# Designs tried in a protein design chat: VHH binders against NADH dehydrogenase (ubiquinone) complex I, assembly factor 6 (Ndufaf6). Part 11

Target 1, 289 residues: NADH dehydrogenase (ubiquinone) complex I, assembly factor 6 (Ndufaf6), of Mus musculus (Mouse) (a2ail4)
Amino acid sequence: SVAAASGPGIPGSHLYCLELLRKRDYESYLCSLLFPAECQRSASALRAFNVELAQVKDSVSEKTIGLMRMQFWKKAVEDMYCDNPPHQPVAIELWKAVKKHNLTKRWLMRIIDEREKNLDDKAYRSMQELENYAENTQGSLLYLTLEVLGVKDLHADHAASHIGKAQGIVTCLRATPYHSSRRQVFLPMDVCVQHGVSQEDFLRRNQDKNVRDVVYDIASQAHLHLKHARSFHRSVPAEAFPAFLQTVSLEDYLKKIQRVDFDIFHPSLQQKNMLLPLSLYIQSWRKRY

## First folded at step 1 (VHH)

Design X08 (framework vhh_7xy4_2)
Fold by ESMFold2-Fast, scan of step 1:
Structure X08 (fold): chain B 289 residues (1-289), chain A 123 residues (1-123)
Amino acid sequence: as target 1 above (289 residues)
Amino acid sequence: QLQLVESGGGLVQPGGSLRLSCAASGFTFSNYAMAWVRQPHGKGLEYIATISESGSYTYYSDSVKGRFTISRDNAKNTLYLQMNSLKPEDTAMYYCAKDQGYDFTEGYYFDSKGQGTQVTVSS
């Protein structure tokens, strides 16, 4: 009888998620270790799911493969809520998290839908478009992380929204040297136009003042979101703070780019922060973000 | 140097069957998800099916679901597509393709497809 059957399981599915994070999202791997023990596995599953989706982005000429991968995850999520997850390690761990914490399906679907819309190799038309992408991906991920932590709080949700936007903007900036070397530029077109900067300027690794002004405006928007999120910190329950550990690396990048006078191509911006584990531990101990 | 070589295409009558193969070399085949995509003459690429690295999960487009089966043999570095109940609308050049992803540390992975194998379904 199916009523007596256990759901599917894969030996080592949790280890698979941890290894995926260590390889592709080391910061999230470290952050997961600082969650309450009962939440670590579910937090890791959410971040592994994010990695799976982030790796799908195809060029405009090969978009069909990306669309197929996104359709896989849409069906996987639909099936998870019917207790019929696919036999895939990240999907199994995500399904366990969904059941344990009654995770909101809408947030999972919003992440997939937004990633699918952004499979094209084209720049964001505006800062608002980049922020909408960040809200629907990173923001949704943080809302789900708050659900894992058992937090239901308006101020925590507002902080998560702003932190998600700051993270999405910083991720776009951090990736610019990598994308430019492959003849791709995703920085908001409205900011570039305002400063008389073209995509070709980034492809040529131009360090002129107007290019740095574009980077300054974009980085400043991320800083404003981080500052706004921190304005709620006294109203945010301490149980929410593990969800916001990523602000450590976010602030580190914003400080580094300021020190190099917003030269997005400066080699120091791609260097690993060797003190990151210690900084995350201290932040966790102090109960702040 | 990454290389994908498709084979097994041909002329078949409606309702018939064909099995396509893709021989992969120049990369660690078992570490990547693989896909079959097709392109009808004078039209764009259409995805057909995908398979995970281990073969544990597969996905199919609605146009072929229930008729086509994707599989892989990691020991032989070979991808397969079993096509049953073929229709004239399945006429296309068929390509196998390697999964594409982003990695800020190791670089961008490109979709690579081979030269293709032609499938023609006509009476």
Scores: ipSAE 0.000, ipTM 0.159, lowest interface PAE 15.5, mean pLDDT 82

Design X09 (framework vhh_7xy4_2)
Fold by ESMFold2-Fast, scan of step 1:
Structure X09 (fold): chain B 289 residues (1-289), chain A 123 residues (1-123)
Amino acid sequence: as target 1 above (289 residues)
Amino acid sequence: QLQLVESGGGLVQPGGSLRLSCAASGFTFSDYAMAWVRQPHGKGLEYIATIDWSGGSTYYSDSVKGRFTISRDNAKNTLYLQMNSLKPEDTAMYYCARSYGEDTYLSPEFDYKGQGTQVTVSS
C-alpha cells in the first residue's frame, strides 16, 4: 500500500541501489542488511548516492565531465526538496529517504560540494585538509545515516565525526598503492615533508624507515580518531550503532598495517577480509562500535 | 517500450566526415536531454556531447570540440552527431544515451543507452 502521496518513481530503483552497492561498495551492501528493516532501503539509498559521487574522480577522463556529474547531483538534490526528483534510480530512492526521514539538505549539499572541490588530482597539503575532506564527505554521510535511524544526539554526532575522519584517512592509505601505480600520491604533504619524504618515494614504492614513519603518523591519526569515538561509547544511544558498523573494516586495516610495520606496499594489505560478513554480524549482535 | 536506435556509422578515411542518427521511441523525446558517448574496443566509455531538451544548449568534450556538432529534431524524435575532421583516435562504438534528468548534465551511467553504431577511421 501507498502510505503517502508520492511523485515520480522508477520500478526496480531499490534493486538498482542494492546491485550498485554489491558491485562497487560490498561492505556498505553488507552493513545495509544489518540495519532495522524499516531503515534498510533509506540506508541503501544514502550509500548508493555516495558511490555515485565517489566514483566520479576515478571513472571520468577529464574534469569537465566530473563537474557536469556534480552539477547534475546538485540540481537533483535541489529538485528533490521541491518534490521533483530526476528519473534516475539512485535519485528516486534518495528522494524517498529525504521525505521519509526529513533528511537535512545541508549535509547532502556538503558531500557534493566537497567532492566537486576535490576533482583535481592534487595531494592534500596537510593532515588537516584530509580530515576536512573526510568530515565533509564521510562525516556528512554518517550524520544523514543517524537521521535515517531516528537518532538526534550530540554524542552520536561527535562519534560520527571521529569515525568519518578515521574512514577518510584509512581510505587514503588503502588507495595509495593503486594511485602510486598511476603516478598519483594524495597522502598529506606536511607529514611527508616532516619525515623528508617526497612523492617520488611513493612512486618508487620505497619501503625505507622514513616512508614507514609517514604511514605510521597518518595511521596513528586514524587510530586516535577511532579511540576517541570509542571513549564515550556509553554516552551514545544504541540505536546509533548500525551507522558505525564500518569501524570493523577500519580496525582490520589498522591492525594489518601495524603487523607489516607500516609498509603500505605490503601485498597482504590488498587481500580481502574473508571473515568480514561474520565480523559485521558479530559487531551488530554485540551492539558496539 | 523505450528504444534508441543508432545509425550512420561506417568506415571512413582520416579527415573524413560522418553523420550519426539516433531514432528515439517509447518516451516523450522533447522532455529529455540527450547525449552521445563512445567506447573504443577494450576501453571504457568516453563522453562526447550533450544537448538539452530544447536544443538550445550544447556541451562537448575537449577531444571533439570544434570538430563534432550535436543537434536534435524534436518533431522527428531524432538526435544527430555531425563528425568532421575524423581521426584514427575517433574509432569506437558510438552510443545514443538518454540523460538521467531534465537538465543537460551527463552522468557516464545514463538512464538508457542504445545498441550503438560502429565508427572506424583508418586508411
Scores: ipSAE 0.000, ipTM 0.147, lowest interface PAE 20.2, mean pLDDT 83

Design X10 (framework vhh_7xy4_2)
Fold by ESMFold2-Fast, scan of step 1:
Structure X10 (fold): chain B 289 residues (1-289), chain A 124 residues (1-124)
Amino acid sequence: as target 1 above (289 residues)
Amino acid sequence: QLQLVESGGGLVQPGGSLRLSCAASGFTFSSYAMAWVRQPHGKGLEYIATISGSGDSTYYSDSVKGRFTISRDNAKNTLYLQMNSLKPEDTAMYYCARDIYSEDFWGTEYFDLKGQGTQVTVSS
């Protein structure tokens, strides 16, 4: 009803997003380089937005400050759709992506809402709760990435949902040694109870068979989601494949954890994949996920 | 040292006005976005308003938009919050906070510098 003027943006806002990814999400930085040139900036903006939200819980001294940061981002997203973004580099780049690709506001809000819900010190009660978290964060991010790529396809959305869940589960597993060193365990409680495993077992870095069985069940769920997404890959348009480059790292982690017989604390799981850039390039060239 | 000192709070009747001030020291004030946040007794923190380092951009929560105005005087290293048409719901401890989201590429400390606060009570 009243025309809102767009700001010129912030000089260096794109570089800010790239530096955030290099520091906090190096894999997404590498993946962004393999996107179609016209989509790279918007894809980087989405991943930088995700990094900003993911860091809130670990970067703030009080949960109440974290809640305030989440309310700030909800307001920022509302204002973007009124062409009045906040003067903040990630928000400016995200606003440009929203305008260029008509990004769905619901997915951005879903990411913020889910992150806000998880600012608590609460462990996941069940595998379903972890998968819901993964769907609402990683899944929403992949849906937005498909929109950046111009893909509107049911099979692509279905693949994104499964890949998002696999990513969230693997992220939870990968972070377990770090969290345990800080006396925290976020692995699904129902799976732990099923195997007679307590959170204390992870704090003590217990490698007994029942602890490995917990890890096996969780990793197997991630593998089943990845396998399901791949089962209909021929029905997914090739234009969607850049959104799914992260399956390279997902598969790499799942193979490594299996190789060490599901010992979540094995030192080899902490090592970087030195060949990741080459593996991503080859997958991109082959047009698969 | 890095400090934020709030002032200007007090008791006011509904419909009244107050102006809060925040004196900043120990950092380059004009390089940081600043925020006002509040915490009602027994409740969580609520974002009120933010302002860019230059003062060119401002953002408000829906609960205060049109009633509150955030501003800054970079020459005096001071942040202000002009509060008009105050309501009982505005009763809270008000804090000045430094926002480093727009600082350098490696800055990840969110509202890590928060003042001691100034109490605002709106009642008859």
Scores: ipSAE 0.000, ipTM 0.210, lowest interface PAE 16.7, mean pLDDT 83

Design X11 (framework vhh_7xy4_2)
Fold by ESMFold2-Fast, scan of step 1:
Structure X11 (fold): chain B 289 residues (1-289), chain A 123 residues (1-123)
Amino acid sequence: as target 1 above (289 residues)
Amino acid sequence: QLQLVESGGGLVQPGGSLRLSCAASGFTFSEYAMAWVRQPHGKGLEYIATISSSGGYTYYSDSVKGRFTISRDNAKNTLYLQMNSLKPEDTAMYYCAAELTYDWYGESDFDYKGQGTQVTVSS
């Protein structure tokens, strides 16, 4: 049949979101394929939005340009709730998700505000500061994902909070070799001080026991959050479980870092899990997190 | 009226190369994402590669990744598929498709596809 798309929007905006995820957040790309068909597009839009914000710090040489990009996203979100989204593929797809699922504006704004606050190259002062960053970014993203799935449940929200914190901590650990190669260290300063470790130790790729003890303490905090989230398992509606598929990759990293005795620079930590699609499918089938 | 005309197929030996073309008309080509889809005899449709409206983003199925390259020339309203290191398993009818719908994974049928161009890989 002959057909042409019409109406407001950008043709190919969904494909744009999928390709952005495939290139910059491959795990979220795979997870999106396992969402219920009616939720998949909106889930992809949320993750693409997260990628757009996460890339700002790495892609701009001047903080002023980064602030301008964050202001673009704040205005985009404000305008979406007035049915006037900007002509940008991720913004159009996010606007469609907002309308379809009545997404909470506060969570979208919280993500933007937290990312904007972290545009400087300053390390976290404490584990608490890292957890607050994780809650406001990853946590907010999971709350929105639960709304896409139609889940309004206190236990699901509590699980999401813990999973978001675990994810943020693991992301910080996973990025440490990359940032250290650029003479940056974001690991919590209070944990480093407790073990007599300086930023220079990470820049030198020091593998001494005290450096591994820092990594151990930080990874253990992520593990405790994941364990705590799982303690709610029987109280969480099964409809929520697709939101938590990323716990598969999170747990894989925690097992790997433990097997290398918390050597954050070990090459095996950079290896892709070739069985990840199968592991995600099995987790989805079993309805667990 | 939307029209897609595929060309460039033929018989080639394993390890050979082919370049497929798709001439588009009847719509603003530069505003639409495009795809190449194939169908082996007696089997279902498989989308092989997709490309964003600007050409800045591409996606490939695992079966062709590293061997095929999708590209477009918006000035000429033409979509291309460069096929290298061809295998007997690549034998299929190849269709150009305009992605005018929003769910790539829920559907195997496209809004419109042409008559296709046959690619046969054998000795």
Scores: ipSAE 0.000, ipTM 0.101, lowest interface PAE 21.6, mean pLDDT 82

Design X12 (framework vhh_7xy4_2)
Fold by ESMFold2-Fast, scan of step 1:
Structure X12 (fold): chain B 289 residues (1-289), chain A 120 residues (1-120)
Amino acid sequence: as target 1 above (289 residues)
Amino acid sequence: QLQLVESGGGLVQPGGSLRLSCAASGFTFSSYSMAWVRQPHGKGLEYIATISYSGGSTYYSDSVKGRFTISRDNAKNTLYLQMNSLKPEDTAMYYCAREGYSFGYDMDVKGQGTQVTVSS
């Protein structure tokens, strides 16, 4: 009451975002430390927002509660653009990022809309459906990250689209053993049908050649997107490269799955890479993706 | 036996069009990414277009982007390259190539090639 009024805020909201990433998205936590100092807080806010949305499906007992949580985030984003963010730490940090970088509302809404559509426990009908999901979630997140970095470039956006699709595909592959243990399979149905593979084959942890061929096709699609993004890296401004640090983990997974001959259930695929901080630091120093 | 057999090359005038085909046999075509690469006389191999196993993703080199279209028909085990607005510098032997299990530029097999000559 005796000082100039400050805007809406929650003490420790930034620390809350960092702690959320440390526990739920450790790779994004490490990547945030390698961003330019002036961008770190906003980059962390975007990744924390993604964690909040990604957790909804697995955190709720029924779809109706998930829909209400998505409605909260839709309203939160609408209200942020009116300078009236809700009193929630991730929303406050995201609002600050929106103000600082003039972030595009359409990208934030696209993430929420896609997560809302994916609240059902249905497998993707096709590789195209998985790629659309990846584009609208991971892709949108990368476009926003480029905005945080001050990058307005067609080639950077093109690279982000391909990297987002590759990341979404790899995330689907990486989660398969976990989901199979819960009697769920989300791998694209059209690829499974093409190789004569059923959901039951994944539930039984089948390692036959046709199951490995399904994994190969899906992994190869991710690799092709990564390769496409890299094919024009010389045309992408160097200021964009921090947005693409996650290609380190993406490529690591693709090399590991190849090494085990596309055995999606191999124990080595679920092991933490203890050298990840060093690998990220080296990639950051080399100015590559 | 693993085979890639290219066809459709020939002599064409600048600004013309050609459609190349590649018949694949001896492997599960639908499980592999495929590429078109070319080699001008006395020069190295140049990677010009790639297509994913499903056809859902494609890549083109800057030299052919907007002019060439790569496609595939997995039911027929056939890869295609539609070449439009051909230029003299497109003159080369064109090879159909399979990308192997290695993640990278990992062409493990290429065919015998089909010659494309753009002159006049």
Scores: ipSAE 0.000, ipTM 0.215, lowest interface PAE 15.9, mean pLDDT 85

Design X13 (framework vhh_7xy4_2)
Fold by ESMFold2-Fast, scan of step 1:
Structure X13 (fold): chain B 289 residues (1-289), chain A 119 residues (1-119)
Amino acid sequence: as target 1 above (289 residues)
Amino acid sequence: QLQLVESGGGLVQPGGSLRLSCAASGFTFSDYWMAWVRQPHGKGLEYIATISGSGGSTYYSDSVKGRFTISRDNAKNTLYLQMNSLKPEDTAMYYCAKYRSLYGSFDYKGQGTQVTVSS
């Protein structure tokens, strides 16, 4: 009876994770295909878990329901480490990854706790607060991804921290037109105040120089983190590089926002990169980030 | 006319301390992120520390975390770097830098101030 609680898993749970990524996080779907074959399934499970958590804020009308969904995932992770995962396809695949790679429970819990705090829909008070959010979510996800790849290296962890912060900042910038259309602004308040910019300016899609300067400062911080991670590239083991494939899209966004002189509402920023699969393949082949 | 003037460098023994200053003029100092970068003789530029316009956010390279502290006085248009527990590998020309380029590290850097850590 107790042994039955560990179960044989759910048929099609892996396919469920792949379909979820293809629909809701296509970039992570493409990146997972470039991982070593023995790591692809676990990498997909981690990214599917991230999608499940990220969707909570946008998919529920009441914060109480969001809190209940976060509590489900918190208990699911606790139960996985007792070898008793819930009967849910992403949880089953995540449990398999936990067992296969001895994934650190604290990183999974840190992602859930940070996402739960962010359900309040409050704007970040500062760049530091946005970076703390990025470290606890994207950073934790990258640390787990390094564990899937079998990488235990201080330089790889250091690079992951900087890349996670850059990714979180860029995600915040990329989402700004969407959130503004729904009367929400999450950009760091200290940067906005520094330039005399209010949340109303973003709601009205203001393209004045001071709004562009806010976007420039935030984008520059993401670029600084990416440059810092690259400054010790040669000290990072090559086995870590699949974890950092998302730097391709990160850099693409930073190039695009620069070309439009930091006009965050420019239509070109919403266009899909049709060459993304090729760019990811080339970066994977060159073993760089 | 934009100017950044560094000062406070010198010769110091290992384990010693120095405080660098950068006097800024020709732009609204409080509106810009500022950085300290260094260049050891015969090597490339190395990022050390960055500070937001308000001073609310600071970032450090791993080589200096816990030893160096970046700060600014916007009323005096001055950037500071407090350097403690100095090591021979900290020997470099130190530059104050104004940040406003996504693919170039900095729009502008000053003349520099030399820090030499030697017994």
Scores: ipSAE 0.000, ipTM 0.166, lowest interface PAE 17.1, mean pLDDT 84

Design X14 (framework vhh_7xy4_2)
Fold by ESMFold2-Fast, scan of step 1:
Structure X14 (fold): chain B 289 residues (1-289), chain A 120 residues (1-120)
Amino acid sequence: as target 1 above (289 residues)
Amino acid sequence: QLQLVESGGGLVQPGGSLRLSCAASGFTFDDYGMAWVRQPHGKGLEYIATISWSGGSTYYSDSVKGRFTISRDNAKNTLYLQMNSLKPEDTAMYYCARYEGLYDYSFDPKGQGTQVTVSS
């Protein structure tokens, strides 16, 4: 039985967000536990919002239904800035985060708009297009996370931009075996063409040198963004570092893909890092990214 | 002090070519994406092209795609714009700008600009 709240809100909305993360984005669930106590609820709300949007493409059979779900979130964000959030647990928690931290509406809208554009089953035309997608989604999410942490700093924003791009690129690589099993390939077409590789090569799980070279170029771009963000870490306020805890998994994936000679279909790439909670705790304790 | 100095503009006939340069100083050039933007007389700023900090990614507006090429030399802290098949509509003051990904089409800072005039 669920008791109704007397004011605006939904009983158990926070627990709903935590359960959603635990099932659909376990890494973000673990990272949220390492945030300052005052920020944990808002950080969880942002990541739950990201899960809601990310799942639209995978959960709907028709683009029209996907567009309607994106329009729901766009209206939800508009309405929550008028203190009239919809009666939906993630929207309620996001609204509370917006009010508490004065979150920038433009970043929330940028995530929704970019996800809506990506509802088509099209590969990225270029690395630039993938990086733009990553900047507008993962980058925006990191900027909002910095706002939750109370960080307003040029160097922190710069690091977030590079980390967001690295994360988006790695997410694209990491998802390739899943998408190819559904006859979809989203890897940048210009890199594929450069190496004489077709979309069909990924659908057949071809591991020839040319396919590995495509993966190498894409992974190298992610690695360069991560190195770039780290090159000025001494200029980034320590208060920002919880936003960047996911660099642990990012670096882990880049090391793993290198060890398997850029074989994107190698089974070891799909295995859980059983030491992830310890690695995240150690990085948090060291106050690094 | 952060400075951007554009050069290479001038008067050119339709179908001609120009190469613009932007000399950057006062910041770590290879830490930032860069852009070219233009402002026709009496109109707002128009985005032309962007290039990532590494030079690995470039993006162009539809009006110039296939005609203009953006490039950079990080060793010399210099940004370039190769402009081919110039049209009267390309007449504008051209500015280089720094961006950090956060401002993909919003640029800060801008230099003094270099005037490009395409006329017979």
Scores: ipSAE 0.000, ipTM 0.119, lowest interface PAE 18.4, mean pLDDT 83

Design X15 (framework vhh_7xy4_2)
Fold by ESMFold2-Fast, scan of step 1:
Structure X15 (fold): chain B 289 residues (1-289), chain A 121 residues (1-121)
Amino acid sequence: as target 1 above (289 residues)
Amino acid sequence: QLQLVESGGGLVQPGGSLRLSCAASGFTFSSYAMAWVRQPHGKGLEYIATISGSGYSTYYSDSVKGRFTISRDNAKNTLYLQMNSLKPEDTAMYYCARGLWGYSYTSFDYKGQGTQVTVSS
C-alpha cells in the first residue's frame, strides 16, 4: 500500500525542521541553502536534531526531565533503525536521512550520550574535556554531514574533527555572557587556574587582564584547530566543503574577539553579522574553508 | 513563578483506585500539552500519559493503557490522572509535567515536586 511504501510520516515535517533552524540556528539554516539540492533536506534534519539535543540543558529546570528527553532520543534513534520512527517531525526527517544516506548510528548515539553526560551544571575540568565534548557532539555531526554529501575520505574526517573542536570551543566562549548572567560558568577550569581566575570573576563580568588571558588561551586553541584543518585543505575533496561552511562564522567570531582584546563581555560580540549570507555564498563559490 | 502542584497520592491495596490532581499556575495552561510521569524507587523516570492542550488527544504508555485515564479542566487549570486496577509495580513518585509547545507527546520542560503512590497489602 502507499502508506507502507512511503513509510510513517508527518505532513510538514521538513518545514518544521527549517523553521526550527530559522529560530534556533539561523547560520545552519543559511548553510543548508548552499548544499546540493539533493542533500539539503537531510542536512536540515541533522541540524534540527542537533538543536533538539542542544536546547535540552537550557530549556529544562531539572536534570531528571533532561534525562527523560535524552532517553526519548535514544529510543527514537534505536526505533528508526528498525524502520519505526516516533511521530515527531524532527525524528521523521532524521529517519528519512538515515535511510537515504545509510547514516552511521554510532555517530547519532555518540551525540546523545555526550549531551546526556553534560546535563550537570559543572564546568569542564580541562581544555581536553571541552575538546572531547566538542569532538563527540560537533565532530559527530560533521561526520554525519559528510555522509549526507557522499564523502568517505580520511582527510575530510580529519578536517571535520578539527573544525568540530573549534566550533565547540567558540560556542562555549560565545555562550559565556549568557551563562554568567544565570550564575553558571563552563569555561575550562585548568585554564582559569593557570591564570589565577575564579568562576566568580566571570560572574562579576570582570575585564581584568588575567580574565582576558584565559579567554585568549581558549580562543587561541580554537584558532589553532581551524588553522590545522586549513593546512591540508588541498587534500580534502571539494565535495566535502559544504559541510565546513560554518568556518565563516568561526573566523568571524575569532576576529571580533581579537579586536576587543579578548573582552568576552564586549557588546559587539553579541551583534548579528549582517553580511553572513553574502560571506557564506562567497565561501561556497571560492571552494575553500 | 511557574508552578505545578501534585496531590492525591497515598497507600492503596492492589486492585484499588486513586485520582491524582495537578494545579498549574504561572502560564497559559490551555496552550500546553500536559503529562504524568513516574519514578519508582531506585529507577529512572517513566512516561505514563500525555494530553493535548485542548484535551482532545491522549497518549498512554503500554504499561498503563486501559487502566489509567488522563484528563484536564482548562477552566480550573487542573490536570488529573484516574488510576484503576492498581498493581504493586505502579508504586512510584508521580509527577505532573508540562509538554513542549507544538512538540512530541513525550518531550517536557517542567515537572512538579511529585506525589507518592504506594500499592501494597
Scores: ipSAE 0.000, ipTM 0.165, lowest interface PAE 22.0, mean pLDDT 85

Design X16 (framework vhh_7xy4_2)
Fold by ESMFold2-Fast, scan of step 1:
Structure X16 (fold): chain B 289 residues (1-289), chain A 122 residues (1-122)
Amino acid sequence: as target 1 above (289 residues)
Amino acid sequence: QLQLVESGGGLVQPGGSLRLSCAASGFTFSDYDMAWVRQPHGKGLEYIATISSSGSYTYYSDSVKGRFTISRDNAKNTLYLQMNSLKPEDTAMYYCATHYDIFSGEYPFDYKGQGTQVTVSS
């Protein structure tokens, strides 16, 4: 009636990861369902890990707690590679993925280190700084996702790098109305200066032409990365394509921001895409990104 | 079905001007970005200009920037292209198009009207 335990584990750790994604990263939840069956559990573990780290970023007054959470995850990753994961559901599922796919520790550590550096509530100094953040977080996550899919390919890695940068830029744009309501602005300072725009303009939800020009330049950079990734699509192995399903939502946001003439505060940009499951399925069926 | 009808083309001397119009029907014109593209005889389609759905943003190819102006009248479902300082190399069939990607300069749909011919010669 009672079976013997086999190594470290928590009953329902996989379900915990799926519920975490459904609640806090619904897009990644949907994408994971379109992965090969043998990869779905590991893909969900990687995205749940990303959610855990993303949730750590709090106000400046809570930075010490954030640092403690990051130190927990650094130790958790170190211990996973010694087969001693902490008894935490996401850590257990991530450890199983590490063992199954021989995941590269450096990529996991790069994500944690980058998130820790960005616990400070300061704007990016430049577009390059935003792209570096995106490469080290979203890029690393995509490299690990390719490892889960068994893909070892130069063109797939190059596509992942560009898609990761596009994702980081779009995430920054998408979050701007929320951050502005909390008196924070993370948009690249060099682009703002180029157009004579201050952080105050975003805090006051300014919709003037120069503010829209800032948004246009930043969105255009994301589009350029997505276009670059697609330019060598034919050289990328088809087995890599599930890792890039997020391009559906990237393209959707870029089209919507264009439709509202780069008014980053337009209410339509905050609406859920009720057709996202269908759009992801169609993209998966068409074997493209 | 979507229908786009271009007009205003003709023969003009180098340095002259022409104003092209495109009458749109069969869709909600004010919801779509619009573009002008051209095709010189025996060559591929070349992007010329785009305008956002509201008319607030415009983007031009380097070959026409400063000489051409794209505009629209959403109340009349009409797209315009004012062409100044015309050159022989501007000779082409001119088409208006829907659903054009303002960022990439790529034409995502092969739908266009019958076009209007612009010939710049002495």
Scores: ipSAE 0.000, ipTM 0.243, lowest interface PAE 14.1, mean pLDDT 83

